# VH-VL binders against q96il0: the designs that were tried, part 434

Target 1, 167 residues: q96il0
Amino acid sequence: APERGAERRDTAPSGVSRFCPPRKSCHDWIGPPDKYSNLRPVHFYIPENESPLEQKLRKLRQETQEWNQQFWANQNLTFSKEKEEFIHSRLKTKGLGLRTESGQKATLNAEEMADFYKEFLSKNFQKHMYYNRDWYKRNFAITFFMGKVALERIWNKLKQKQKKRSN
Key: E = the ipSAE of ESMFold2; O = the ipSAE of OpenDDE; V2 = 0.75 times the mean of E and O plus 0.25 times the DockQ between their complexes.

## First folded at step 20 (VH-VL)

Design Y9 (framework fv_ebronucimab; at its last look DockQ between E and O 0.42; V2 from the best seeds 0.67)
Fold by ESMFold2, look of step 20:
Structure Y9 (fold): chain C 167 residues (1-167), chain A 120 residues (1-120), chain B 111 residues (1-111)
Amino acid sequence: as target 1 above (167 residues)
Amino acid sequence: EVQLVESGGGLVQPGRSLRLSCAASGFTFSSYGMNWVRQAPGKGLEWVSYISSSGGSTEYADSVQGRFTISRDNGKNSLYLQMNSLRAEDTALYFCAKDYEFGSWAFDYWGQGTMVTVSS
Amino acid sequence: QSELTQPRSVSGSPGQSVTISCTGTSSNIEAGYDVHWYQQHPGKAPKLLISDNSDRPSGVPDRFSGSKSGNTASLTISGLQAEDEADYYCQSYDSSLDAHVFGTGTDVTVL
């Protein structure tokens, strides 16, 4: 189930053994939260002998991450902007200033703020439905390609075993 | 319902610049990667450039690398190609094209094209 | 510019089958990259016929089929009709160019 502001991440294993094979293992890694989206970007490793299928998967995952971060960054900014505009418009309708006598920002009560949250969700329903549709389509595609890459790697391991046994 | 409409082509001298636009409608533009593909008169198709759905990744054919810049404005449902240092061999009909499905590198919808002629 | 090789022209009578080949190199089709096919009528934009070697998008007649083997992809048009007279292009990706590449194009004539 997708959720607004859902954190997307890919966890790379971290392991160091006493035996250090000649080929250094490399992993995807997770960066710090983006200040606008609050999502942690995954920085994808590009292997030296990346197959066409692995390349497709990596580019799809990169593009999906960027797409997701853009959506939530924009949504967070829209939410903040519309929240302040709602507060200001309701204060104006009540004949109140934007600041109290002490100079602090005027506020609305909890019931009035609940009206904003309901209106925001209603206004953005279709946008979120399109996002959810494409999020599911992207995740299904990514899962499908991950499966294909896994099978490709198993097949290559079996060919390597067969070659060693026959040679 | 999907429509892609290119504009901004014309006749220019070598070394000059043009900016092509592509107006998109009928689909969620911000969800899809976009491409420019060109076709010289009487010749075949040549891929020019790609931009990812967010605009975070771009790719260029060697023939245009460093001279052309692809960009998009998802708020305006618009794709652009800034074409600098134009050469006679850039003369072509320029199409914008939409990526098919997520993970596919096929192009399912194309515009009608806008003609760019580079000649003295 | 095109890198994938196609025959210049192919012809057939109505109702017959024609096959268009698309031959690549070790950096594109032979390397394992998928092949896509487009139909282009005179003065019109290309139309996607086959994606990812053999998948037919919705709305494309089932008389169009595609396959790929080794360094060669093929588009087959069975039951050839007058409206199939057009130019056909294959497309793939080339790892040495880091670019999408198109075939040289094939003119299909219906006799």
Scores: ipSAE 0.748, ipTM 0.907, lowest interface PAE 0.9, mean pLDDT 86
Fold by OpenDDE, look of step 20:
Order: sequence, then C-alpha cells, then structure tokens
Structure Y9 (fold): chain C 167 residues (1-167), chain A 120 residues (1-120), chain B 111 residues (1-111)
Amino acid sequence: as target 1 above (167 residues)
Amino acid sequence: EVQLVESGGGLVQPGRSLRLSCAASGFTFSSYGMNWVRQAPGKGLEWVSYISSSGGSTEYADSVQGRFTISRDNGKNSLYLQMNSLRAEDTALYFCAKDYEFGSWAFDYWGQGTMVTVSS
Amino acid sequence: QSELTQPRSVSGSPGQSVTISCTGTSSNIEAGYDVHWYQQHPGKAPKLLISDNSDRPSGVPDRFSGSKSGNTASLTISGLQAEDEADYYCQSYDSSLDAHVFGTGTDVTVL
C-alpha cells in the first residue's frame, strides 16, 4: 500500500498572513507585517524527516506566534477605538468639531494625548501583566525544547559517526 | 479547583447537527489548548479534535474531519464542538479535556462528559 | 481504530505489581512520540497518571510508574490496591494520522 504521505494537516493559523512561501523552500520565511497586529508572521519550514521533538518545538512556536498575533491585533483594535473615542470626547468638551476648517481630522495636542496614553496604560496594566507572564512562560518552554532538539541532533550525529566507524 | 462541564448532548437523528459546549473554570482558560475526546458505549477513548490556546490552530481526527468544528471563546471560558452530518458512529460520551501544560500533548483535566446519541 | 495495542485485561492480588503494555508502530511510539497514561473508573472521567513516558503529575501516587522502550510503553502499578481496579489507557501521537491516538484500553482487576 503506498504510504500515503501524511499530509501534515497543519492548519495555517487563521491569524497568520496569507503569505505563502515558495513550495521548494527549505527555510523559514518571514512575511510582511500583519495589518492588524503589525507583527511579521513566520512560516516555519517542515523538514521531511522532522523528529517528534522538532515537531513539538515547531508547533509551540506556531502556537505562540498565533497567540501573539491575536493579542496584538485585539490590543491594537482596542487602542484605536479608545483613542478615537477619547479624541472625540475631548473635542466635544472643547466645543470643537471633529474636522478642522481645512477638512482634516481634528487632533489633540501632545499633552492631551499623553493623558490618554496614561489612562490607557493604567486601564490595561493587568492585561499587559498577564500577557508578559504568559509570554515568558511560552518562550521559556520554547527555549527548553530548543535545547532538547539541539541535544537530539548532537546525539544523532554521534550515532551516525559510530555507525560509520563500525562499517 | 479546575472544572470542566460539558453540555449540549442528546438524542439526534442521523444527518442532523448538534453543538456541544464545555464551560471551564479554575484555571486560565486562554493559556491552554483544549480537546474533545469521545467514548462510545463500552468502548475505548477516541481523540476527536484540538484547538490551540488562541484558537488559531485546530486539528481533527479523520473520522470527523469536514463534519465537526471546534471553537472557543476565551472571554467566556468556553469550548465548543459543532457537529454536523452526524452518524450512528458518532454516538458517544463526549469529554472536553485540557492540555496538561503549554505544548503538552497530555490531558490533565477532563469533564464528566455529555452523551450524544445518534439514532434513527 | 486504536493504533496502540494494549492487553485486554490484567489482574493481580493486593500488594502485587502489575504491568500494562502499550505497543505502537513506526508512526507513533517507535517514532519517538511520548506516551501518556490515563486511569478511568467506571462512570468517571479519565485521570492523567503518567505524562511524557514517566512523569507523574501532582497527586498521582508513586506506585504508578511509566517507561518506554522501542515501540512499547509500560505502566507499572506497584502495591496494587482495590481502588486501582479500573480501565487504563495509553495515549500518544501518530504522525501518519496527524492525530492523538489512544490505546485499546486495559481492564485491571484486583483479585
């Protein structure tokens, strides 16, 4: 029975840019910044003889990337929304229209915007703390598995050398 | 304490659809991958589907591929399984199961399950 | 169908040691994928006993131990107790299926 090549159903992360690297590529590709997260997605190369440990590492990296993409996409959206609301509210309080006489979007001065940034950061402080905590946990895990993969590769090379000496 | 509570099971005719839910509590739901595992009456365990912590990645067993859709709402600490085109073979107790740790392929906490019966 | 083969049943007397085998293939256990073990009492949800071949989660007694060699994983229950009567399942990942796979299950009886 022809070994149906396990089409690794790695579902492309829904949040990763539709950038498709060339099929013949043997390395990771970095895509353009995502329009929502502004993060550059990485398309991970899958070797033909990927070990279980390498696969696990790859999946961890992919999942972490997706997690980051989603977080920042949502954060950027929230930021933009709240920023706009803040600007509108302040302009209204000042009795100013949303547009200047020249038809441009009315903006607040740097001092007023500083207040927004302060409030936004304060409001989202806990969210950022959780993000940072999870970010460190994920990266620690990834680093740990990178170490394991490195050791596995070393071991495999040593085994190959021993086999060559025995023949 | 970690708790997973499945719901949405019931009796359904072949070809119909059903949506299962799993309510999670006692842990940071958004930090863990989640799974559906089913057990037919008097049979063993069968993995059904996986969804990553962010929901960006999903995996399915061949037996349910194209028919089932796993999803999650991290804001509601909820996991879902949309089951379409149900078959008699889909009759099982459906468990939601939490990944043990980030990147772990073991499941440390399981719900009590919700029974799905597909019968004409 | 389960890609991991377990004995249908294993029995032992209280205080004895019993071992449950889980035999895989070149696409799962033999390929190097980790094996996990679960205990399931009748009418209850499965409980994780062993993760990553030999690691015990918190709260799991030390009388449970796991090992893996070649294409076979083993769960050993030392000092068998009446409460150990349950179904036991191994679990791994299969690269050919790109899926998690469970063993056929083993019924452990305490005589």
Scores: ipSAE 0.764, ipTM 0.910, lowest interface PAE 0.7, mean pLDDT 92
ESMFold2 (binder alone), look of step 20: mean pLDDT 92; pTM 0.943

